# VHH binders against Formin-H (forH): the designs that were tried, part 58

Target 1, 361 residues: Formin-H (forH), of Dictyostelium discoideum (Social amoeba) (q54n00r34to394)
Amino acid sequence: VSLNEIIDLDREFELLLDKLAIEDPIKRKQMQSLPDISKRTLLEQNKADIYRTVKHKGPIESFADVKSVISSINTKHVPIDIIKTLRIHLNTADRDWIQSFLDNDGVQPILNILKRLERNKNRKRKEHSILQWECTRCIAALMKIKIGMEYIASFPQTTNLMVLCLDTPLIKAKTLVLELLAAIAVTDRGHGAVLTSMIYHKEVKKEITRYFNLVQSLKIEKNAEYLTTCMSFINCIISSPSDLPSRIEIRKAFLNLKILKYIENLRADYNEDKNLLTQLDVFEEELSTDEQLNSQQGTQIGIEDLFSQISSRVTGTPSQQELITLMTHFQRMSSSNLGLGVWTLYNALANQLEDELKIHP
Key: E = the ipSAE of ESMFold2; O = the ipSAE of OpenDDE; V2 = 0.75 times the mean of E and O plus 0.25 times the DockQ between their complexes.

## First folded at step 24 (VHH; framework vhh_sonelokimab_d1)

Design f02 (from o08 with R57K Y104W Y113H; at its last fold request DockQ between E and O 0.52; V2 from the best seeds 0.00; counts 0 for: pae E 14.4 > 2)
Fold by ESMFold2, fold request of step 25:
Structure f02 (fold): chain B 361 residues (1-361), chain A 124 residues (1-124)
Amino acid sequence: as target 1 above (361 residues)
Amino acid sequence: DVQLVESGGGLVQPGGSLRLSCAASGFTFSDYWVGWFRQAPGKEREFIGAISGYEGKEWYADSEKGRFTISRDNSKNTLYLQMNSLRPEDTAVYYCAADKLVGWSLRSYDYEHWGQGTLVTVSS
């Protein structure tokens, strides 16, 4: 559905502070301490100032002319002030203006800036990170409106360029990118595009396996908002398919990366963070639910896949040595001249054990 | 300098098969997404399919699933399109395209590098 959620007063005021580029943490806290009536007054005054009191002065004299705006950003070197002005206008423009912007391919110049930043070998410069951040915020503004969301979700170039932005040192940019990708992933066409973009990220950035850098960031990054958003994104891409086999396949990639160990560490380190803990609970609860559903359906799974699943859950726990001991028994009996009879007996004993556990937990 | 050169086009009868090649030079081929497009007379370019860099994952337009196969050989810097069960409506100029930062995309302008094209005519 719509990215336009119900926003409480404090959230709307945080957005206003972002809009006004008030970045000093001390000043932001001072502004957040204002009484609610003062916050509402500033929100209403700023809304009126945008439309009625203050016209934009600078390289773009009028944002009513969509083609002129697009021409100004479709150049080799775009000043960051123009992109900031565009971001503000995209957040305040009416639906008809946004529709015209999309119809005239106005998104493409924004994507071209991101492409040029990636091709520039000096991507780690602060100037590049800030420009990348502002371009991402332009995309976010378009995604607030349903026609913008549908447009963005309909082609994979956007998701491919956005996932490459995950390498930025700017933690707020990383967080926003994951929020936007999650919003795309819940759409019918967008889910596949997001999964494909993670393959593209692996290929361009030479990751060991898909999602490796994403899962590693759960250990490396210490920002709780980022961690919550990262887990929310992971949960979103796993849970969006309606069919069980698709969810199992996507989740398998994360289980193979030992995400359950990362979740255990996050619970210990962030034991009072309600938002993060909720996302960790979602992952484990959905895993358990799908395992129960899979057992009820009797899904056929290959022997190597089963061993991988079991190994990923017990490695690094006290159960690991017990599993090794059990596998040693299987190894010895695999060469037995009893053949199939060995495995038939093991299965019968396992069924008997499971029946006893139902009666005497 | 980046070059893409298509070859293998020509005249073929309906129901026949044809294999197109695209030779790439001037860039690290394995780092690029590459794909095939075609343009029939008087029509817009349309997407056929694309294949990722070294992982080699393929995507196809719905209308072409089952008849056309895309492959790449990174050791020869070559992209291929195998076309089977050709029909007169497959008559078009066929283009290969590449972009380092574009994944799977239906839109031709998302690709930065293009060949000059090779004509395929399907006629009795």
Scores: ipSAE 0.000, ipTM 0.285, lowest interface PAE 14.4, mean pLDDT 78
Fold by OpenDDE, fold request of step 25:
Parts: sequence; structure tokens; C-alpha cells
Structure f02 (fold): chain B 361 residues (1-361), chain A 124 residues (1-124)
Amino acid sequence: as target 1 above (361 residues)
Amino acid sequence: DVQLVESGGGLVQPGGSLRLSCAASGFTFSDYWVGWFRQAPGKEREFIGAISGYEGKEWYADSEKGRFTISRDNSKNTLYLQMNSLRPEDTAVYYCAADKLVGWSLRSYDYEHWGQGTLVTVSS
């Protein structure tokens, strides 16, 4: 690394500190002492100027004192700059500081901010979305370490408020929330929390069904990163349970929302996006795998449920008529005097088809 | 202004039943999670149960399951608490609470709006 490169990094980093209105000399010194890798990370995280930072003298003299920090954010009116500074600090703080922050209920004021923002949604101010995003980023910072992740996953209120942030107009914020929720969902305690929070979302946002808005976003949104993250989240919540019935049940909800149709469309529209295609493949492969497992384990899926699943997949497609034809045939044969023989033939044909599919996937 | 007014409290004998009401005004009642809390003398306020606004799904503290039933009538902006098989230990001031975003929290401080409470005394 050339001396010039080092000088440039330091200069850029100083400018960043100015931009973030970090005026505390102690804090600035601490930040300046960060490893170059950390500085670069912070610079990268702040390259996306979604907002102009106004230099406000924050009431916080030092972020060294956890209680003071918590007190400063535990107010009705919290300047966005304070939250931004908190975000930065949370990303660089040691484990002990984070632990102290958690122990002193430092997360609650952040949640309170999110609550207030949600309550005041009628005021579509860009500023509110930014503040919401910064709060989410604070949560993200906390989740980088195990104790933070565990804390966040253990408090339903946190995930509840996070899911409400999915309605933000900021695509980056939505994407981040989904990333975080996915991370939580793969934890033992977090999976249930995320599912519950999706019920919460339904309740608060008055959705027709659970996951409705999420699945609709696959249709509406055009951002590839978001779509990829959304699919990743969906895959995570479906695949996280170790037991097959749970996976089937969760997936069923998405299938009922016609997610397969949207997946098909996404494949067509984003055929060059490897990341998105990977997630789509994961969904389909896991679906196929679980269906196979289900068939093998004799999991007593009711005939009606199976039919419902099939119907949901083919309704609105050219296959619908074919299904009707087959079902009509089944109806006729079920009342016939052929007995079990007809079903044996059906099963034989089905097996042949399965074998063919294995050869020609 | 948001207002919650509890009623229906009074003296009841052990084993008796009582139905409390909470009348809400000043906000869209159907959009709010609403619940019941109680506070006995010298004790902390404790969660009894709550009901969601949209689906109207109720849930209860484990200790109160089966004896107490929460319901709501959105057309009347009223929350109800049916209490059966009352015990002396149920003696407390009963409060209704409301919050738009509280979810399934059991914590009293998560609720934004509170009534003044109604006294229930269970005594022979």
C-alpha cells in the first residue's frame, strides 16, 4: 500500500467524521485509531449519500459512557445525527460495551423511536424513513455479535417492529430488514419469533393473509438485490425447521399466495442475475425434495390438503384444464367396478413418470 | 383525547363471577390492541390478557387461562373481561390498556393508554 494511498484513506476518513458530525475529540481520536480495514468499511457504508448530514451539536459529550448514550437516545426527539453516531459506535465498540448497552436496555429507546415513527406514518417525511433506516442499522450492528443476536432474537418486540419497517419506501432499508430477519430466522429461538412477527405484520397492516405483502413485493419490486434478499428470507424461514411437517406448512402459505407464478416471472425477467436465480433454484429444489420426502415418509397429508396444494399450483395456468380432466377421470374410475386395480395402474404410471423426470429434469 | 373507562367492578363472593367493561373513546378502537391488567395492593401490575384489533385474537397469562375471557365489541368500542370462579387472590384494581403496536407483549409499560381502573373485591 503506497504512502499516498494511506494518506488518502486518512483524509477521506476525516471527511467522513466531519460529515457524520462527530465532534467529540475523544471519539474522533478513537475512530482515527481504527484499523484501516475498519475505516474502509465505514467509508463504504457511508458512500451511499441518501441524506445530507446536518452538523448538529449533539448533547452527547462522549459515547464512552453507555448510560449517557442511552439517556441521549431515550428522548421524544432524537436527532438523526445521534442515531448515526450510535450506529458507527455500535459497529466499532467492544463486546463489553455492547453487553453493557444491552444490560442497560439500550435497545428499547431505539425501538421506541421506531414505534413513534410508525405511529406518525401519515407524515411521509423522507426524514422519517432515514431515521428508521438508521435505527435498523443500529440493530444490525448489534446483531453482528452473538450476544446481540441472541438479545434481538429473544425479544419479540424487536422483530415486530422490524417487520413494520418492511413498508418503508427505501429499498435499501427494506433489503436490510429482510437480511436481518433471515439471520434471526435461522436461529433456534429466532425462527418462531420471525413467524410470529409476520403474524404481527398481518395484524397491524391488515393484510389479507400472512406474507401477502411480502409475496406481492416479488411482483412489484424491480430491485434485484431486494428480490434476491426477499427470496433468501423466504427460503430461510421455510427451510429452518428440521421437521418436514413444519416446512411443508410454512411453504404452503407461500404456495397459496401463488409464489411459484412469481418465481416463474422472476426467472424470465432476471435470467442473468445469478444470485436471484440461485435463490429461486433453492426454493424449487427444496420444494421438490420435501415433496419427495413426504411421499416416502407417508406423512398423513390429508387428501384434501394435497389437492389444495396441487390446485393452488395449477389454477390460472394451462395445466388447470388438464388437472380437471384427470380429476374427472378419477371421479369416474372411483365409482367404477375396477376396484383397486385402476389405482394400481395410476400409481404405476406415476412411478414411470417420476423415473422419467429423474432422467430428464 | 384517548380515553379508557373501566366499569363493572365491585364486591363479589368467592366462586362468583363478574364482567368488567372498558369503554374506549377518542381513537379508532378497532385498530388497537387492548388488554386487561390488574394490580393488587402491594404488588406489581400484572398482565391478564389481551386481544388484537384486526383479527380479534385473544391471549392470556398462563395463570388466568380458563377462568377469564376477554372479548371486544368494536361497534361499541368496548372491551370486556369475563371473570369466573373468582378467588380472594383476584382482589385488585383492574385496568384496561390500549396500544396500536404493542403486539403480544405482557409488559404494562408497552401499552400507551390506560384507564383509571375499577376495583374488584373478592370476599366472603
Scores: ipSAE 0.861, ipTM 0.948, lowest interface PAE 0.5, mean pLDDT 88
ESMFold2, look of step 24: ipSAE 0.000; ipTM 0.189
ESMFold2 (binder alone), look of step 24: mean pLDDT 78; pTM 0.802
OpenDDE, look of step 24: ipSAE 0.760; ipTM 0.907
ESMFold2, fold request of step 25: ipSAE 0.000, 0.000; ipTM 0.337, 0.195
ESMFold2 (binder alone), fold request of step 25: mean pLDDT 77, 79, 79; pTM 0.798, 0.809, 0.814
OpenDDE, fold request of step 25: ipSAE 0.860, 0.854; ipTM 0.946, 0.943

Design f03 (from o08 with G53S; at its last look DockQ between E and O 0.58; V2 from the best seeds 0.00; counts 0 for: pae E 9.9 > 2)
Fold by ESMFold2, look of step 24:
Structure f03 (fold): chain B 361 residues (1-361), chain A 124 residues (1-124)
Amino acid sequence: as target 1 above (361 residues)
Amino acid sequence: DVQLVESGGGLVQPGGSLRLSCAASGFTFSDYWVGWFRQAPGKEREFIGAISSYEGREWYADSEKGRFTISRDNSKNTLYLQMNSLRPEDTAVYYCAADKLVGYSLRSYDYEYWGQGTLVTVSS
């Protein structure tokens, strides 16, 4: 039998123990140590009543004890009702409780649930997506106060596991994830974390390029709230940097994915949706503004930006190998004892070549 | 039966070089993020660098950039650490680690599988 069948047996046996009102932890441990055949026999004897007569476990009995709360969610199987109760408490707890929750690594069990859901592909899709949604809502509750927002924005595994939830079929959950990622992306420490998490998403889901699935969703999804939120997220990650080169670089990834064609189609399909049209306008207006600024400042280019532009132009052409060879020459000469003289010589040769090409076009 | 086994540790002179290996078995090596950590006596376990699962992207702790190079050979299920310009402060037990979902985390807590470590001593 598989590990999933063993886990399912243990969960159903826990429900039976609840039905039988076996609350003594020593007794429960003894019962859980029974051989699987004995557990199955007891389950079969009681099968008809288990889901009708199992008393609903109440929510966590006391939220004053942070470590007890964390222990209750730090298990292999966490009932959805426990996560819902945690969500409600996180929305109402005082700052000291939340600080203690963060200090005791209380976010990690929530992330462990998300990690297990990602690894366990055989769960029922509805329960999988609902649990992802409730875990995301717990993260949202933490983000409503400053210490929680700062913790989440500085905790890279959180944004990594959140971006994996973008693949859920539950549109409300993926919309919430994008809202939260946008909120993180506008913070000083969170912008880089979100960008890095999108690289992580590419790596885990084996996307052909970063943002591919996100941009494709603009064609596939038909929910206007989602589309508006998705465009708002894209606008947030592009415009969050204060420097023009960074905005141009981030936007280039979306332009290379032909987002302008998707925007054109969205305008046609949703021509009366003011919220979506506003986000489409923001993308195009910021593009136009930055293009104009770039034209005003285009004579001052950083060395890494210039190399990137040159590489992009020659990649996939016969010139690619020649550029590599030329850069290898630069690399070997860059540590020469001549210092600035090396670069002066290279510039002189380049100017001579350009002059010769004017004479012999 | 996941196993990670480090090798190549030993005594080396200051300024010297050393190459560590980590042999992996019991999982599909190419699907895992893999990395190197070290722990000197009385110190916390310290991130050195890691390699991503899909694109083989390398990344390093800021303090280790330029001296250490991480590589992986998926055909041999092996992770490598090339250490150059070694200093006495590099004396530690070196560990390899693997996780399917860790991403670019610097935190040892985020890695599921660990080797038993190999001792590197940098001393005259």
Scores: ipSAE 0.010, ipTM 0.449, lowest interface PAE 9.9, mean pLDDT 80
Fold by OpenDDE, look of step 24:
Structure f03 (fold): chain B 361 residues (1-361), chain A 124 residues (1-124)
Amino acid sequence: as target 1 above (361 residues)
Amino acid sequence: DVQLVESGGGLVQPGGSLRLSCAASGFTFSDYWVGWFRQAPGKEREFIGAISSYEGREWYADSEKGRFTISRDNSKNTLYLQMNSLRPEDTAVYYCAADKLVGYSLRSYDYEYWGQGTLVTVSS
């Protein structure tokens, strides 16, 4: 990619941000930190008027003709070539065809393949990885159009299955998935979807904490492009919320995973990689900015909010009993004014948790 | 063979409570997301709620929040649905479903395994 092409992309993207009337500096920075592929995707989505008139550039295959191919994808053994053909077609299809594709649940067979691959992950790893990658590329093709992006972002299953692809040994595939997720995360509806999917990832992969595997990737992976994309994704999901508390909460999860240590190491190891350094700078700058804002707004996460968050996290888990125990101990704390307030909150929370435990023994 | 068997259905008066159970066999129950659906006569199957496999996170349809509670006992391979303040409109066949990778989907077709259902009738 020529320097001129990069410059042109950045320029075009800035114009897009202006067109979209994105005035929030934080949001602008976040979007500017997107991978190039994500930026291009967004640019393509906004060229929707152009795509309305663009006739199918590929072989004039009626949707009916492709329907048979789509139907064949529901078979237990899907040849990679079928998915490749679909990918090629999706990349060249006009808006009307894509709409028809979506209306006929064309995405579902792709998702089914991804799901099956995940279920059979212990088998023939290499072929599966390629098929998974091709499926991801199909999704990427769909996301080039606004209606496709909206579709993908609107169904939790799509992003859920996408995040499961992050454990593929194929670096290009992992990178692509992160790029796509980052693009989704910066959309109005997509941020929630991506966060939910990360929770899903924790559940399915049995992570100790949310984002654990992602952060560990920063430690163990050596591919600069992938690392850059990881950081870009992290920056996107942290910075997307307009409200400070939400950003702080999301970031805190990463901080708890010692991301700053890994950032330090990455700075040392990749001191000549401008793209990676940029993403690292974004993380640190946003952290600093939000800390300053937090100090100014005095928005002490109200004890109530904190307790609500804790409660929501532990409810229905084995840790619920531990929380109750802890709260019981806090109730024994002496009746200072502050202690009384805290006690009242703890007591309320403990009672609520006890009631829930009665329902969920 | 994977099997899900619902029980606990029956006739209940409006305002009453009922607890449904779903006994699972033939698979590692603890590794699966499990949920409840219902289908009223002439209506589509609708999502009630589900619980995740690892942390046991619950999620519900907006219409059922607060009135229905889902829980699971992995030691017994059993899924539960506590229904309170039942209404005539709650009359339906209730189904349990399981899937290893379904996630937070509210769509029935995302679930791989299904029970035969248990009838709940709410009538005075």
Scores: ipSAE 0.236, ipTM 0.655, lowest interface PAE 2.0, mean pLDDT 82
ESMFold2 (binder alone), look of step 24: mean pLDDT 80; pTM 0.823

Design f04 (from o08 with S108E; at its last fold request DockQ between E and O 0.81; V2 from the best seeds 0.00; counts 0 for: pae E 3.3 > 2)
Fold by OpenDDE, fold request of step 25:
Order: structure tokens, then sequence, then C-alpha cells
Structure f04 (fold): chain B 361 residues (1-361), chain A 124 residues (1-124)
């Protein structure tokens, strides 16, 4: 690494500190002492800044004092620069500081900001979205360490307010929220929290069905990264439970929302996007696997449920008419004089088809 | 102005029943989560139960499950608390609370609006 490159990095980093309005001399010194890799990471994270940072004299005299930091953000009007500074600090703070922050309910003021923003959605949409995003990024920073993740996963209010951020117009923010929720969902305590929060979302947003807006976003959104993350989140929620019935139940909700149709469309529209295709494959493979397992375990799936599943898969596809034809045939044969013989023949054919599937997976 | 007004409190014998009401005004009641808290003398305020605004889903503190029932009538902007098999330990001031975004929180801090409370005394 040339001396010139080092000098350039330091200079750029100083400019970043200025941009972030980090005025605390102690904090600046600490930041300047960071490894080059950390500096580069911070620079990269802030390159895509979609907004101009206004230099505000932050009320925080020292980031060393956790209580002071918490007090500074525990106000009705928190400047966005303070939250940005907090974000940076949370990403660089040691475990002890973060622990202290958590112990002193440092997360609550962030949540209060999110709550206020949600209540006041009708005013100045852009600024609010940015503040919401920064708050979410603070939460993200906390979740990077185990104690933070555990705290966030165990605090229902956090996930509740996070899911409300899904309606933000900022695609990066939506994507981040989904990433975080996915991460939470794979934890032991977090899975239930995320499911509950999705119910909460339904209540607050007055959705017709659980996950409705989320699934609709697969249709509406065009950002490949978002779509990938969304599918990843869905996959995480479905696959996290160890028990088959739970997975089936959760998946059923998505199937009822015709997610398979949207998956088909996504495959067609994003056929070159490897990441998205991977997530789509995961969904379909897990579906297939669980169906096989369910068949083996003899769980008496009600006839109606089976039909519902089949119907959900074929509705809106060319196979719909074929299913109708078959069902009509079943109806006719059910009243025939063939009795059980007709079903025996059907089963024989089904077995033949199964054999074909083994040859042509 | 947002108002929550509790009523129905009074003296009741052990084993008796009482129904509390909370009349809401000044906001769209159906959009709010509403719940009941109580505070006994010398004790902290404790969560009893709450009900959602959209689906009307109710939930309770573990200690109160089965004995108390929460319901709401959105057409009347009223929250109810049916209390059965009352005990002396149930003596407290009962409060109605409301919040648009509180969700399933059991914490009083998360509720924005509060009533003045109604006293329930369970005594022989």
Amino acid sequence: as target 1 above (361 residues)
Amino acid sequence: DVQLVESGGGLVQPGGSLRLSCAASGFTFSDYWVGWFRQAPGKEREFIGAISGYEGREWYADSEKGRFTISRDNSKNTLYLQMNSLRPEDTAVYYCAADKLVGYSLREYDYEYWGQGTLVTVSS
C-alpha cells in the first residue's frame, strides 16, 4: 500500500467524520485510530448516502458516557445527525459499551422515534424516511453482536416497529428491515417474535390477510436485491421451525396468497439473477421436501386441505383447466358402478407417474 | 381531546362479579389497541389484558387468564372488563389505556392515553 494511498484514506475518512458531524474530539480520535479496513468499511457504508448531512452541533459531549448518549436521543425532537453518529458509534463500540447501552434501555428511545414517525406519517415523508432508516441501521448495528441480537429478538416492540418500517418508500430501508427480520427469525426466540409482529402488521395496517402486503411486494417491486431479500425472509420464516406441521402451516399462508404465481413470474423476469433464482429454488425445494415428508408421516391431511393446496398451485396457470377436467372426471366416477375399482385404477396411474418422476426429476 | 373514562367500580363481596366500562372519546376508537391495568395500594401498576382494534384479538396476563374477560364495542366506543370470582387481592384502581401502535406490549409505558381509573374494592 503506497504512502499516497494511506494519506488519501485518512483524508477521506476525516471528511467522512466531518460529514457525519462527529465533533467530539475523543470520538474523532477513536475513529481515527481504527484499522484501515474499518475505515474503508465506514466509507463504503456512507458512499451511497442519499442525503446531505447537515452539520449540527450535537448535544453529545462524549460517547464514552452511555447515559449521556441515551439522554441525547431520548427527546421528542432528535436531529438525524445524532442518530447517524449513534449508528457509527454502535458499529465501532466494544461489547461492554453495547451491553451498557442495552442495560440502560438505550434501545427504547430509538423505538420511540420509530413510533413517533409512524404516528406522524403524513408529514415530510422524505426526512422521516431517512430518520427511520437511520434508526433501523442503529438496530442493525446492535444485532451484529450476540447480546444485541438476543435483546432485539426478545423484545417484541422492536420487531413490531421494524415491520411497520416495511411500508417505507426507501427500497434500501425495506431491504434492510427484511434482512434483519430474517436474521431474527432464525433464532430460537426470534421466530415467534417475527410471526407475532407480522400479525401486528396486519392489525395496524389493516391487511386482509397475514403477509398480504409482503407478498404483493413481490409483484410490485422491481428491485432485484429487495426481491431476493424478501424471498429469503419468507424462506427463513417457513423453514425455521423444526416441526413439519409448523412449516406447513406457515407456508400455507403464503400459498394462499398465490406466492407460487409470483415466483413463476419472477423466474421469467429475472432469469439471469442468480441470487434471486437461488431463493426461489429454495422455496420450491423446501415445499417439495415437506410435501414428501408429510406424505410419509401419514398425517391425515383432510381432503379439503389437499384440494386447497393443489388448487392454490394451479390457479391462474394452464394446469387449472386440467385440474378441473380431472375433478369433473372424479365427480362422475364417484357415482359410477365401478365402486372402489375406479380408485384402484387412479392409484395405479399415480404410481406410474411417480415412477416417471423418479426418472425425470 | 382524547378522553378515557372508567366506570363500574365499587364494593363487591369475595366471589362476586363486576363489569367495568371504559368510554372513549376524541379519537377513532376502532383504530386503537385498548387495555386494562390495575394498581393496588402500595404496588406497581400491572397489566391485566388488552384487545386489538382491527380484529379484536384479546390477550391477558398469565395471572389473569380465565377469570377476567376483555371485550370492546366499537360502535359505542367502549371497552369492557368482566371480572369474575373476585378476591380481596383484586382490590385496586383499575385503569383503561389506549394506544394506536402498542401491539402486544404489557408495559404501561407503551400506552399513550390513560383514564383516571375506577376503584374496585373486594371485601366481605
Scores: ipSAE 0.834, ipTM 0.934, lowest interface PAE 0.5, mean pLDDT 88
Fold by ESMFold2, fold request of step 25:
Structure f04 (fold): chain B 361 residues (1-361), chain A 124 residues (1-124)
Amino acid sequence: as target 1 above (361 residues)
Amino acid sequence: DVQLVESGGGLVQPGGSLRLSCAASGFTFSDYWVGWFRQAPGKEREFIGAISGYEGREWYADSEKGRFTISRDNSKNTLYLQMNSLRPEDTAVYYCAADKLVGYSLREYDYEYWGQGTLVTVSS
């Protein structure tokens, strides 16, 4: 089950609850707590009813005309009901309608709403977050098909404004933004745009360093779905480049933020959450794989850089004490009569250990 | 409330140098991207370069790298453009612009605030 399939399920279930007019907060919470299989079952049981409701009311005539739709959202203030209706239509429109929407610059008015929300600090915070949520869902709807994904991935202001939405208190909006950014990051043009947008986020929000708030959120947030999505996003931006130097450099930023300590804590706190544990495993396995590959390509990096790399990974973790113990053995043996033979022996033992781990991981 | 005022324009000989200033007021200068554009007679307005507020990251139009240098002094709320090796083709009205959210865009319509411009004429 892919992350995109999970996103589609949650979006469709929210639409079902809206269309069934389930507005009682207690009842709505009960429905949202259902397992994914139950949500899928309810969606399948109600597909015909949802279609009857939509077809019976029909699209508003202005929503069939792309230019009229864009005109209705290209204003100084857009009612949230119009954005909700747009979101639903974007999820149901055919490819030709979506192509026309993109060709007429329909994305820009959505981005302008997000930009105005960021500039206007006097708005009520609840209304602010809900409008951000609906605009993000419009972007998600466009990204369901290839032409929309390619357009969004190549449109630089989109990822900039999406990363600013990460500061919302609405956890489901944060989660969706990270899911969308991850999907963008796996594309050729989108990866660079996402990385640049994280620099943009640092600049606008005055972060100490790039990714600081993202990594801190792994400690601050307690929602397992968010934590899984956040780690998945981090894994996507690290793993997307095909070249080893790029992956190492991106990962170095997270290692310098001590992400391995956060991962250790997450394993302890969420030791039965299969989805989160899988993402934590991916991070550590890809780190190990790339370190092995880097060693095979020889030492372009000086000994000082290698020590820095090891230090950034180990400092502040339980492994630090074990490394210190190992280094005292190195110190003791480095002055021995064996000279180079000491290092040759240590290297041979390390290779033997690594070979055994490949056979029995 | 927001004001951007360019100064330092004038007549300069080919091969000469000129330093433009843009005084900013009415906003927290360090929160804004600020940049320079120019418009020669009969031509479209073109991006020269910009600098971010917090980190001071500079970027320039590809064709302008090496001759023009952008800088800012946040303590004086002032943006600068140092122009060297001036050519007659550099004759234009030079504008400063500012925006809180523009990021690294080169597009003039992404900037919210503009100065009135200062004329630079490169001729003998």
Scores: ipSAE 0.379, ipTM 0.762, lowest interface PAE 3.3, mean pLDDT 82
ESMFold2, look of step 24: ipSAE 0.199; ipTM 0.655
ESMFold2 (binder alone), look of step 24: mean pLDDT 79; pTM 0.816
OpenDDE, look of step 24: ipSAE 0.704; ipTM 0.886
ESMFold2, fold request of step 25: ipSAE 0.309, 0.172; ipTM 0.727, 0.628
ESMFold2 (binder alone), fold request of step 25: mean pLDDT 81, 80, 79; pTM 0.828, 0.826, 0.818
OpenDDE, fold request of step 25: ipSAE 0.829, 0.831; ipTM 0.932, 0.933

